# Ledger of designs, part 15: VH-VL binders against Large ribosomal subunit protein uL1m (MRPL1)

Target 1, 266 residues: Large ribosomal subunit protein uL1m (MRPL1), of Saccharomyces cerevisiae (q04599)
Amino acid sequence: FFHTAKKLYADDYKPAAMSSNAPSLTKDQAKKRELKRLVQRKAEAKRPATASPLYMPVTKALRYLRAAEVGRPQSQQTINLTTLVVGERGTAPLSGSVTFPKPLRYIKIAAFTNDESKLEELREKYPNHLIGGADLVAKIKSGEISVDFDKAFATPDIVPALQSQVARILGPRGVLPSVKKGTVSDDISSLLQESLGSMPFRQRGNSISIGVGKCYFTDREILQNIISARAAFKTAVDNQKSKKPNILSKTTLSSTHGPGIVIDFA
Short names: E, the ipSAE of ESMFold2; O, the ipSAE of OpenDDE; V2, 0.75 times the mean of E and O plus 0.25 times the DockQ between their complexes.

## First folded at step 5 (VH-VL; framework fv_lacutamab)

Design n1 (from l03 with heavy chain S105L; at its last look DockQ between E and O 0.06; V2 from the best seeds 0.00; counts 0 for: pae E 7.2 > 2, placed apart)
Fold by OpenDDE, look of step 5:
Structure n1 (fold): chain C 266 residues (1-266), chain A 122 residues (1-122), chain B 107 residues (1-107)
Amino acid sequence: as target 1 above (266 residues)
Amino acid sequence: QIQLVQSGSELKKPGASVKVSCKASGYTFTSYAMQWVRQAPGQGLEWIGWINTDTGNPKYAEDFKGRFVFSLDTSVSTAYLQISSLKAEDTAVYFCARDLWFGELYYYMDVWGQGTTVTVSS
Amino acid sequence: DIQMTQSPSFLSASVGDRVTITCKASQDISSYVAWYQQKPGQPPKLLIYWASTRESGVPDRFSGSGSGTDYTLTISSLQAEDVAVYYCQQYDSTPYTFGGGTKVEIK
């Protein structure tokens, strides 16, 4: 009894092209609307976060967000901070970098230098990273040490050795130190520090969004990152040197699968 | 440029009052808290307290409660420390310092005033 | 109150030397530590915050480390301009207490 499953032809409901004959706002009307919106946004930016029905203290917000991420892969358990930015038309977008006390991503770094004093310092400071000189280059060349690092930095003195001995190994992997990439410096410590934990941010549209933690971070760790982000955003505003600087407005914490919760970010 | 400029040196008698000003510039005054620290001659740093520049809420260390009062004039981006009933032991350099506050928590001081010397002598 | 025990109180070293200053908190302060440099006749200057984050404009020779109760400020290569008194501060809980300071001099 081969019951012929009748292919119910889903009628192509061609959505009627609602002719968006919305009357083209005159240029003046559009300007007026934009100005009104700006004023409203500015007014909203001045409202305390506590006035929002979605407001929670950060610690409480984090509890909810963690709960929302239960059962999800760790890679999908990111806590995001989103801050609205109010600015006049033509104002430069905010940008900068944040150094988080607790970085979201652990990257394995290789650092190359022939300076023994620097090597010792770097090994002490970064025990979990690959730090070495000519010996390390040789080990990489021989295959004794696998290229399992995400980034590599070098002082200028060892660059020729890297280029001659391991460029074919590191180059295709995109981890060969180079001046052009900014991964070569006499101050290799600074490079490492900047690379480790530094996260760039840029205003996109009317907001800045940045990851500030993982759900498995402690509240304190996330708070430290939030504070750092706040400082960086404020610094970015202060650096605009404009008579009409951008204004940071409503800030929300969210998780990958969690809701946006308004926090006090003032 | 971000800076804090404090009022000039003060010479006072015991029992008098002094008011030290700290004028902020180069940043949004109400977006950062102001902390106060003193340093007696040849001594270390001593934390006095903070004031939230947005809410006006102060916090004092226990030893400074009563005679030490923080105040603000936001219209001129200025924080004030008033000390009443001055004692010889109040002789110190007083510093204001900017702090980024978050919620109920306050943190490190990233910008400092030049300091105001208050001398209390009979 | 959280006590910050700073050591040594005095340190004399040569230019180029590695200098280490330690601060021990009476309880776990979870990296809520800042380091300040104060030169004679000047206000303190922030060097390190969150125990290990270097303030903008601070030379790379300055570094902070530590966790829990034990924290360290390191000057990898002491310079003449580094002559100052250094202070640790906790900002984990009020009152925000300072260490006793470390006077660093050049031999």
Scores: ipSAE 0.072, ipTM 0.639, lowest interface PAE 3.7, mean pLDDT 89
Fold by ESMFold2, look of step 5:
Order: structure tokens, then sequence, then C-alpha cells
Structure n1 (fold): chain C 266 residues (1-266), chain A 122 residues (1-122), chain B 107 residues (1-107)
């Protein structure tokens, strides 16, 4: 069935193409053809996902996608969601961000604060990250702790110490907390949650594609991420404030080597 | 914290109607369908149907079509079950339960309301 | 409609015993099986979904197994707080149907 689903997915995506021997169209004929294609795509967008022969419930789709990735390292086995977007020419592309309950990307962060209660909270919530105050700043200055984190955040109360003691170490690496970059806040818990869980998306051409999990994620984790993506995509459509908004159309799940499988999403 | 809180128990006479409420909190109400299940005294669980909380489209098990009506008030994250022309055999505990998925797919129920006892007697 | 035949309907076991409850579907349901625990006066509580995946917060003494038409809930070491009625449920096809239940008691 993997081979059959792969073939159907490829056929499903095939754009209409002009033959190399086709006659040139007049400007009016080209406009009429474009409008016909738009109307056809709008009609397809309104069709239920369950009408597609490539449709599966998400949990069944996940079994096939995981099977296609057997024998590969877990870090390379991303499950992707792609939704087609139907819009009239000149409609702005959709964009936004989604906060996944189960993030796909591990990044290492550092959080700096002189607030002892905040340190206790953050260390408990983020045990695999660098959390500290003046002691951590001193350890980075001395070289006892290597700078191997990808982002850093700070409360305002420790920024002078960062500037005076470690700016020459953190600045060149682009990880020095600053107000201008938005990495300094009294509420660094919110910045950490956003940075660790947030994933931006932007429409490219006629689709939005975003990773929604790894093959080793549980079904629940992937389902929850897909729900979050759906809410974020619908919010992006609502935010357009257009009389002719984009329409979310057919949505597929896929893996790196697996087929595209139609799911009920939009 | 994800929670479903149902309205209190009801004592009704045959032929009356009842409306059970199920108020959701701690999650995006319209992202998960709502299921309804009943349990007659001393009996097992019986699936009544579900409602898509985004579209309001209900689906009923065949034995429950007609007198059983699902509805929503999304502004207060509340689902309703209305039963008309009550019969003695409608005496049961009625549960709402959150479907894991948001719509036309039927999955398992991960969060349940506390139940509403409806007693139909003369 | 898919029928779910659950057995036994009643069992009595000692604390520490291994308890096994079975559920047989009238057709292949592809592991679309959930298991619920219901204590008197309480709603059902989800224990297991997808035949074998334990819900968050459920003790590891509860496990599920099976495929095709035959599914099993196992309590590896029965505890006093496990006294309840247990139900299987298929969610492969509507109408979603439950097994008849298994009442578990302590000897």
Amino acid sequence: as target 1 above (266 residues)
Amino acid sequence: QIQLVQSGSELKKPGASVKVSCKASGYTFTSYAMQWVRQAPGQGLEWIGWINTDTGNPKYAEDFKGRFVFSLDTSVSTAYLQISSLKAEDTAVYFCARDLWFGELYYYMDVWGQGTTVTVSS
Amino acid sequence: DIQMTQSPSFLSASVGDRVTITCKASQDISSYVAWYQQKPGQPPKLLIYWASTRESGVPDRFSGSGSGTDYTLTISSLQAEDVAVYYCQQYDSTPYTFGGGTKVEIK
C-alpha cells in the first residue's frame, strides 16, 4: 500500500501543464483559463477530505508513515503537514506562528536572572538548559562553562553584569541578551515558552508546509500539534480581514520517504 | 486544567423534556468534538452520538435519532443534550466526553464530565 | 455495527494478583480500542488507547495488548484502589460500541 499511496500523491499534485506544441493563447484566452482554474480550485477546496481516495484518519496515516521510515535515525524522521491554499491573484500570503504542545526542535538556551525564586522555577521547568544568576555569568567569564547554547534571555536586573563581564564572549556569538532583540524581559518565562515551543509558518506558492512531529512522537503528541497548527492557520486566515480571503484546501501528512496522505484538517 | 462540568440531576415525569449542559474549560472548545454517552442503572455504557463543536453538525446513533438533540453555545464553551418526550427507559446517567479529534472522525474520549442523572418516573 | 464481547463479566482476585480482561470484536478493528475504568458514582476514566498506549497519569501496572479482533487489558499487580468496572470501546467505525464491562473485586 505504501507504493500505491506514493503514486496517488504524485498524481494528485500534478499541475496542469501546456504541451510544448500547444498554440499560444491570446491575452483574453489566458485570463479566461486562469479564472477557470481558480474556480476549479475553489470547488476542490470545499470538497470533504473523506471523498479523496487518498484519505485516511490521522492515526492510520501515522502507522504507514512510520513504517516508511523504519531503520532511520529518530532525529531525521519528521512528519510534515502540507495544506494547499486557494486565493485570488494579489491576495497576501498567509503567515503566522504556532506553539506546539510537543516541540520538534531541541535548542539549548541560557536564562539569566538575579531573582532567586525565578531561578528555582526555571531550573525545575527547564532542567536541560542553563539557568543561573551572577554565578553563571562568572562561570562563563572564567571559561568554566562553554558557550554552547543557541539563545539567551535575561531579566533587566542582570543585564549590567552581562554587559560588563561577558559581552565580549556572548556578543560575537549573537547570544548576548538585549532589549532591542527582545531577549530581555521581566517575564522571561514567557520568552522561553515562546522560543522553545513556537514555530513560524509562511505560505510558499500555493501551500503552507510545517513539521508537526517526529516519527517517535506518540499519536497524541502529533494529533495535538496538528490541532494547534489548524487553529493557527485559521487565525491567519481570519487576520487577513479581506473580502476575498484565502481558503484552506486539501491537507496531507507526509514523511521524508513516505507518501502524502490526505487527512481531514480544513 | 481540562475539565467538563455538567448540570445537576433532574427528576422528570414521562412526556416532559430535559436539557443537560456540559461546560468545558482549560482547552479550545471548538478544536475537539463532544461525545455523549449514557448509562442506565446497573447497565453498561451506550454511545448516543457526537457534535462537531466548530460547525455544530451532530451525528446520532440510530437508536437515538429523533428525541435526542445536541446543541452548542460556543460563547460559553458549553454543549447541550436535550431529550424530549421522556420515557421511563430514558432513566440513566448521561455523560459528555471530549473526543480527541475535532470533527467528523470518531476517536476515544480522553476527558469525561461527572455525569447527570436523569430520572423519569410518575 | 461492531459488537464488542468482553469477558469475564465479573472477577474476584487478591491484592497483588495479575488480572486479565479480554475483549473480542466482531470484525478487525485495527487496534482502534480504548479501555476505561469506572468506579461507583464516577465517570469512566481513560486508561489505554490505541490498544496498548497508556494515558498520562495511569499507573504502569495497567497495560493493553492485542490486534485484529482480540484485545486484552492486564493489571499486573492488582491494588485495592483498582476495584471498578472496566470497559473496552472500539472506535474503528460508528456507532462506537462498548464491551459489556468487567466488574473487578478484591477477595
Scores: ipSAE 0.055, ipTM 0.562, lowest interface PAE 7.2, mean pLDDT 83
ESMFold2 (binder alone), look of step 5: mean pLDDT 92; pTM 0.936

Design n2 (from l03 with heavy chain E104S S105R; at its last fold request DockQ between E and O 0.76; V2 from the best seeds 0.00; counts 0 for: pae E 8.4 > 2)
Fold by ESMFold2, look of step 5:
Structure n2 (fold): chain C 266 residues (1-266), chain A 122 residues (1-122), chain B 107 residues (1-107)
Amino acid sequence: as target 1 above (266 residues)
Amino acid sequence: QIQLVQSGSELKKPGASVKVSCKASGYTFTSYAMQWVRQAPGQGLEWIGWINTDTGNPKYAEDFKGRFVFSLDTSVSTAYLQISSLKAEDTAVYFCARDLWFGSRYYYMDVWGQGTTVTVSS
Amino acid sequence: DIQMTQSPSFLSASVGDRVTITCKASQDISSYVAWYQQKPGQPPKLLIYWASTRESGVPDRFSGSGSGTDYTLTISSLQAEDVAVYYCQQYDSTPYTFGGGTKVEIK
């Protein structure tokens, strides 16, 4: 599927009168045309998404986008969200980060600590990761829990147990926590946050584009990620602290090979 | 820990008004719309409407236009339902519920408040 | 307005039985159907949305199906804790409307 949406990204197209094969525009004529284009884009940003002929509710859009990716490997079936941004030339580009409820880049993490309060905190915050103390170390040693995590972190108080009981298991796989690797800290919460990371976004040209899921994500997982992206984009606008802030315009949902579909992002 | 906590039960006379509050916690209040549903004693569920928590724009079912007014205080993440000129038939449990999306006609309710019983009797 | 006709109003079944509840819409609602469970003294709880997608944390024995105007909620093996009133809801267009409910009991 190729993108054929009417007027989507039309504002990125230079008029033929500004091309190298047309008469040269004066600086004043080019400035006037740019201002007219800006006014037009601001007007488009005010129009409700539901008025667009390419509008669909998100769940209907996901059905078509998943169909467009049939037969491709799941690792290549990304659902992307693109929001047009309207701002004056020279206005600072929008940027920020988002942490999705369902990450696109899943990394299995293990965290080890003897601190019971830290265990409770980490298990609540990271329910889909391996969090434990001496009992988890023993389960790994016995083979009850397989070593299928990509990274591991520890507080210093459990490092002797890791070294004595599971170093010969974790070491060869490169996942043994160590001070030298920076995977041992009193504050493993910060290490986990940094390792999982926030997904950055930055305005490029007149738009922000970010992956919000894979086709195999459930509708709810993608919807929750879209909601998180919306909040992050609005926060980025609010943080501009400018009398001429950027305006979030039309938002489309697309797949790697599918069409762009307008959704109600507001 | 996502939670909607509603104000306590109320006993009112016909003609009075009532204001039910619904305080949200554990999520970004303005990222989800708020819906209102009522359930009369021994009866099923009836949709009252929703409010866009970012814009403050409401949508009401036709039978609820006029006497039923939604409002917000985003500074304390709270939605309100005010019912004026109460009638005996307004006796019901009133629920607030969060939905996942704004401005679309395709909402469902994933988190519900505990309900507020409003009793209207002479 | 879209009418949702839910049947049966009452259902009595044994633990382990397969239970089906139906909702018929007065017009095509394009699978924009949610199902809720309401236990006594509690608010409704979302089970199914988009006609067939199970909400997180809902047991696998609950499933939804249907298209067009006809939708079903199925409990593949009824458990004692499933005693509740079940409601369908359309959200294709406003006003959103609910079925009349189905009270499920253990016999």
Scores: ipSAE 0.031, ipTM 0.541, lowest interface PAE 7.7, mean pLDDT 83
Fold by OpenDDE, look of step 5:
Structure n2 (fold): chain C 266 residues (1-266), chain A 122 residues (1-122), chain B 107 residues (1-107)
Amino acid sequence: as target 1 above (266 residues)
Amino acid sequence: QIQLVQSGSELKKPGASVKVSCKASGYTFTSYAMQWVRQAPGQGLEWIGWINTDTGNPKYAEDFKGRFVFSLDTSVSTAYLQISSLKAEDTAVYFCARDLWFGSRYYYMDVWGQGTTVTVSS
Amino acid sequence: DIQMTQSPSFLSASVGDRVTITCKASQDISSYVAWYQQKPGQPPKLLIYWASTRESGVPDRFSGSGSGTDYTLTISSLQAEDVAVYYCQQYDSTPYTFGGGTKVEIK
C-alpha cells in the first residue's frame, strides 16, 4: 500500500512587494527627525539603568549568562559588554584600549632582564611565558630556543645584549624590544601586565562592544574587567576635547548565546 | 601589587580631631569605591560608610553622620577619614577597604588596609 | 537596617573537623553576602562573596552556601591556620551590616 504522499505544493505566496512608497522625507524633515532622535537618545542616556525592565545587577546577570552558555564550547562562552554611544553627527567615534586584569586572549611573551630579582618575580607571575636574561639571549642566538613568542619586553640593562646578539633574529619578526616601541622599561612587570591585558576598542555605529570575560572567569575577574572597560570608555570620552562630547548610554552584558542584560555602568 | 596603606596609630584627647589616610596603589584609584570599617577593641566589625572615588559622593551609616567625613585626594590615590569631636567610644581600629562599584551598586570589600588604631583617652 | 545574626559566637574544634558558621539575615538579601576571615592583629580577609564564590587564593576547604535569609560558611577540614574570627556581611542594602563574628579556635 504505497500511500502516495501528495506533494502539497506550497503556494508561492509572493509577498506583495509593499511598495515602500514611504514619501522621501525632505532634507529638512530628515534633519528634524534626526535631531529629535538625538534628543531622545540623550534623554535615554540620562535614565538610570535601574529603570530598564532588563536591568539586573552584574553578578546576577553573570549567573544568568553562564546558565545560558551551559553545554557550549568554551570558545563560544564569551561575556560581552555593549555600551551605546550618543553623539552628534560628525563627532569622532570613540576608540582606545583597555587593559584587563584578566585578559581574554593568551599571547606568548618574552621578557628579558639581567636583574635576578625581577627574573624570579616574573617567572613566578608568568610561568607560561619566556623569562630570562643573558642566558635566554644566548639560547635564542644559538637556536636552542625558537622565537615563538608574540611580543618581547626588556629592561634597559639587557637591551645592548639583545641588539648585539639577537637583533637579526628578533628584528625581522618584529619582536625586538625597543624604547621606541615602548617595550623597554624598568618596570617590566607593569609593562607585561599592560601588554597581556590590552584590548583595543572602537565605536561602531552607535555602540562600543568588547569582550570582558569568559564564562569560566570568576565574577570578580569579569567585574574587574568591566571596571577597566568603564574607565577606558570614560577616558575616551574625556579625550575627545569636544564641546559636545559623546555620551555613554545604556550598557548591556551579553554572552555568545545569552540575552542582553542591562547593567549599571555609570 | 594591589594594596592599601593606612596612616599610623593616633592618640588623641576627647574633643580633638583625627584624620586617617588610606593610600591606594596597584590599581586605578577612581575606578573603585573606598569603604571604611571600624573595630572597637575586642568587638566586631562595624561599617562606617563608603566614598565613591570618582564622584566623591559619600555614604554614611546613620550613626556616623556628622562627625565622620570622607574625603579624597585623587592626585595621590588617597582616601581620608576625618573624625571630629572625638569621643572615648571612637577608640577603635579603622580600616579602609576597596570595593567594586557600578553606578549605584556597591559590592564586597576585596582589599583591606592594615588598619589605623585611634585611641581616645583623657 | 538589615540585621545579620551570626552563630555560633564561639566555636572550638579539632584539626580536621568540619566547621559550620551560620548567618541569618532579617530579610531576603538575595545572596549578597560576603564572608571575611580576621586573624589576630590583621585586617579582615575576604573569603567568600556572592554567598558561595571563593575569593582567589582561598583554600578549597572554605565554602559558602545559602539563599534568601540563611547563609553558611563551611570549613570542610579545619586547619591550624584557620584560627580566626569570621564575619558575614550583607551588601544588599546600606548600611552594609556585619554579623557579630564567630571566633574559631582549635582544641
Scores: ipSAE 0.441, ipTM 0.771, lowest interface PAE 1.6, mean pLDDT 91
ESMFold2 (binder alone), look of step 5: mean pLDDT 92; pTM 0.939
ESMFold2, fold request of step 13: ipSAE 0.011, 0.011, 0.012; ipTM 0.526, 0.539, 0.519
ESMFold2 (binder alone), fold request of step 13: mean pLDDT 92, 91, 92; pTM 0.938, 0.936, 0.935
OpenDDE, fold request of step 13: ipSAE 0.029, 0.021, 0.022; ipTM 0.606, 0.587, 0.532

Design n3 (at its last look DockQ between E and O 0.43; V2 from the best seeds 0.00; counts 0 for: pae E 7.5 > 2)
Fold by OpenDDE, look of step 5:
Structure n3 (fold): chain C 266 residues (1-266), chain A 121 residues (1-121), chain B 107 residues (1-107)
Amino acid sequence: as target 1 above (266 residues)
Amino acid sequence: QIQLVQSGSELKKPGASVKVSCKASGYTFTSYAMQWVRQAPGQGLEWIGWINTDTGNPKYAEDFKGRFVFSLDTSVSTAYLQISSLKAEDTAVYFCARDLWFGKYYYMDVWGQGTTVTVSS
Amino acid sequence: DIQMTQSPSFLSASVGDRVTITCKASQDISSYVAWYQQKPGQPPKLLIYWASTRESGVPDRFSGSGSGTDYTLTISSLQAEDVAVYYCQQYDSTPYTFGGGTKVEIK
């Protein structure tokens, strides 16, 4: 029964082979066509997701997508969120970052502080990460500890020590904490939390696509990530400071090998 | 850790007002709606309504319209329930609860500890 | 308003017993049902959402099932710590009404 579903989706999007002989639209005709398309896209963006024949509640969609990924390596079982973006020509593409409650990738981080209380807290919260003060700096300097972390953060108090002792080690690797990079803060806990789950997104063409989970995530975890993504996308729209901001339109959940399913993203 | 912390118990006289606070932590406050539920002594759960923490738009059950008012202070990630013209029947434990306001996912996954409001002469 | 009729209102069973609580909606609520556990002096705790999806951290002995108007919470093997009042809730349409609750006790 599963074999027949593949064929139906492939045939309908045959891009009509634009016969090469279509008369070159005049510049005016092209503009009119573009405007008409824009109006249509805007109208479509206003339609509820439930109006789509491909609509499913997120939980149901996830069930289908998981089913589609059965037998595939876990590393290849990513749930992707794709949101169409409708905007006028010349509008800046949307971009930003999402902090996921459940990040898709684990990065190893280093956190530096001379505050012992903070160290204890951070070690408790982040046992798999490199947390330390002057001793850690010294170990890095001596080579006892290899720089195998992806990012590093620091409180202001230890920055001078980092700069003086390990800048030559961490700098070339791009992991030296700095105020300019936003990796230095008195609230290092919040900084770490934000950074560990942060994923950048950028509009490409007429859509934003971002991984929102793995198939082995719970529905709840994925849903939370979706919510976070929604908030981030909306924020990106709000930040455009344009009289004609981009509009978020139809949103689809897909998996690596699964179909696109329309979800309510409003 | 995601948590909702509510204000302490209140003892009020009939006709008075009370304002219950619900402070959220461990998550983005404006990304989730806040629901309010009450429970009279020895009774079941009663849904009061919800507030959109992003827009501030409230939804009340019909029985709670008028005297019950939801409000927000997003700067401190806090939701409020104000009850005016208190009646003896308003004696209950009031709960705030986080709601996933995504689509129709309006179940409450995180609850405050509850605030007991007692209305007595 | 959608009415949620929950039954039974009270249930006494032995440790290890299978316990079943039912909730009937006055109309089709399309599986927009959640189940909560409330222990004395505590807030409700989410057990099941979307009729059959178990919340994270909830023991496997809890399961939800149903469709349309009829929904069931099942505890496959009742434990002493399961003594509580259980509530169903629909969130298909506002107001999000609760069932009347089921008090579960151990014999």
Scores: ipSAE 0.201, ipTM 0.668, lowest interface PAE 2.8, mean pLDDT 89
Fold by ESMFold2, look of step 5:
Structure n3 (fold): chain C 266 residues (1-266), chain A 121 residues (1-121), chain B 107 residues (1-107)
Amino acid sequence: as target 1 above (266 residues)
Amino acid sequence: QIQLVQSGSELKKPGASVKVSCKASGYTFTSYAMQWVRQAPGQGLEWIGWINTDTGNPKYAEDFKGRFVFSLDTSVSTAYLQISSLKAEDTAVYFCARDLWFGKYYYMDVWGQGTTVTVSS
Amino acid sequence: DIQMTQSPSFLSASVGDRVTITCKASQDISSYVAWYQQKPGQPPKLLIYWASTRESGVPDRFSGSGSGTDYTLTISSLQAEDVAVYYCQQYDSTPYTFGGGTKVEIK
């Protein structure tokens, strides 16, 4: 999680000024001030993003943020999204997960099964991975398909074929499915979901931060990831099942070394 | 696959009403605004307006205020354009198009196939 | 309303030719312009947004340029499949407005 935009958030999130020389407060006076600040933050959260002088459309923001990362190592070229969260003291922090259309890190997997209905289901859900049965096993054995996947999973019905035909190829590489390793199951879909799983997020302090792409991603790839994050954050709010749920406030887009830019997220 | 599928062609008399549907699939319907554009026969494109699919709030171009009404059924991911008191000049192909965000400064990235509305006496 | 004056309204060119289409806005639109391709019997297809950014899947021969009031779509090497009507559109302010279109044909 990157916090390059702290200066911008401090200006936008700053509560009503309070002097360090202020008179001592009673417990009742402190409670009233805290409630007053909460009401102000809730009102601020309802204002449209376009009212901020720091606002710009996402496409324009991305050009500025990419320009700020020119000449830096690729590992420093992450675009981050940060959303302020307004809630009462004691309200549970927001948490959840998101699966991005364009993940920031890829793991390639192979899934083997003789079950034709499972093949159809898995190919639809995982089009960018190797999904197949006996034909795929034969292609790996012949060398027609290179072993370029990081993990492999199988249903029990194809394990004998894997052991007899490709164990000498997959075994030394550490990617042969086995019952001992937990990579063989009748429910192969669950294994794939756990291995490729959703990216978790959790509120820390008054904000949620998450990386939404690399600077080399296209505008559309980053925009679609931002939309997925928005949906996930709204789902987290809905799932709180609270009389006084958290409210999503201002959202900024930033890069590792670039400024924070207010975007229309709500 | 992201798609916008519109209802079929309509033949109407002047003074009648028509309701064009636009069903979205392959994406979260309420995450993108919906725009409406028309094209009279042999003519260019004309912007009618948009609707925020999360709030239901519409915005219309001035020439289309009144007789043109946008609506939604989010339970089936469908946007509607209703035109009342049809005139001959309303004869056109009507397109729905997805707006990337709920606001200005965005373009139309996915278009429906179009619905031909013909108004004749 | 912002008027978008598109020219030419029609052009005929050979395969391999460089084609340029221009749009002039009645006021500064700050590069909030998109270009669409519409083939006969089809809806428009987005080619270029924010004046110069190519949409994913659009061939490299399509490019956009311009600033302020003056914007250009260029097809560097015209192909047979590029026969279409091309439209510019401003999205700086509502109502969004389109240019009159440019019909491109193969000679």
Scores: ipSAE 0.039, ipTM 0.538, lowest interface PAE 7.5, mean pLDDT 83
ESMFold2 (binder alone), look of step 5: mean pLDDT 92; pTM 0.935

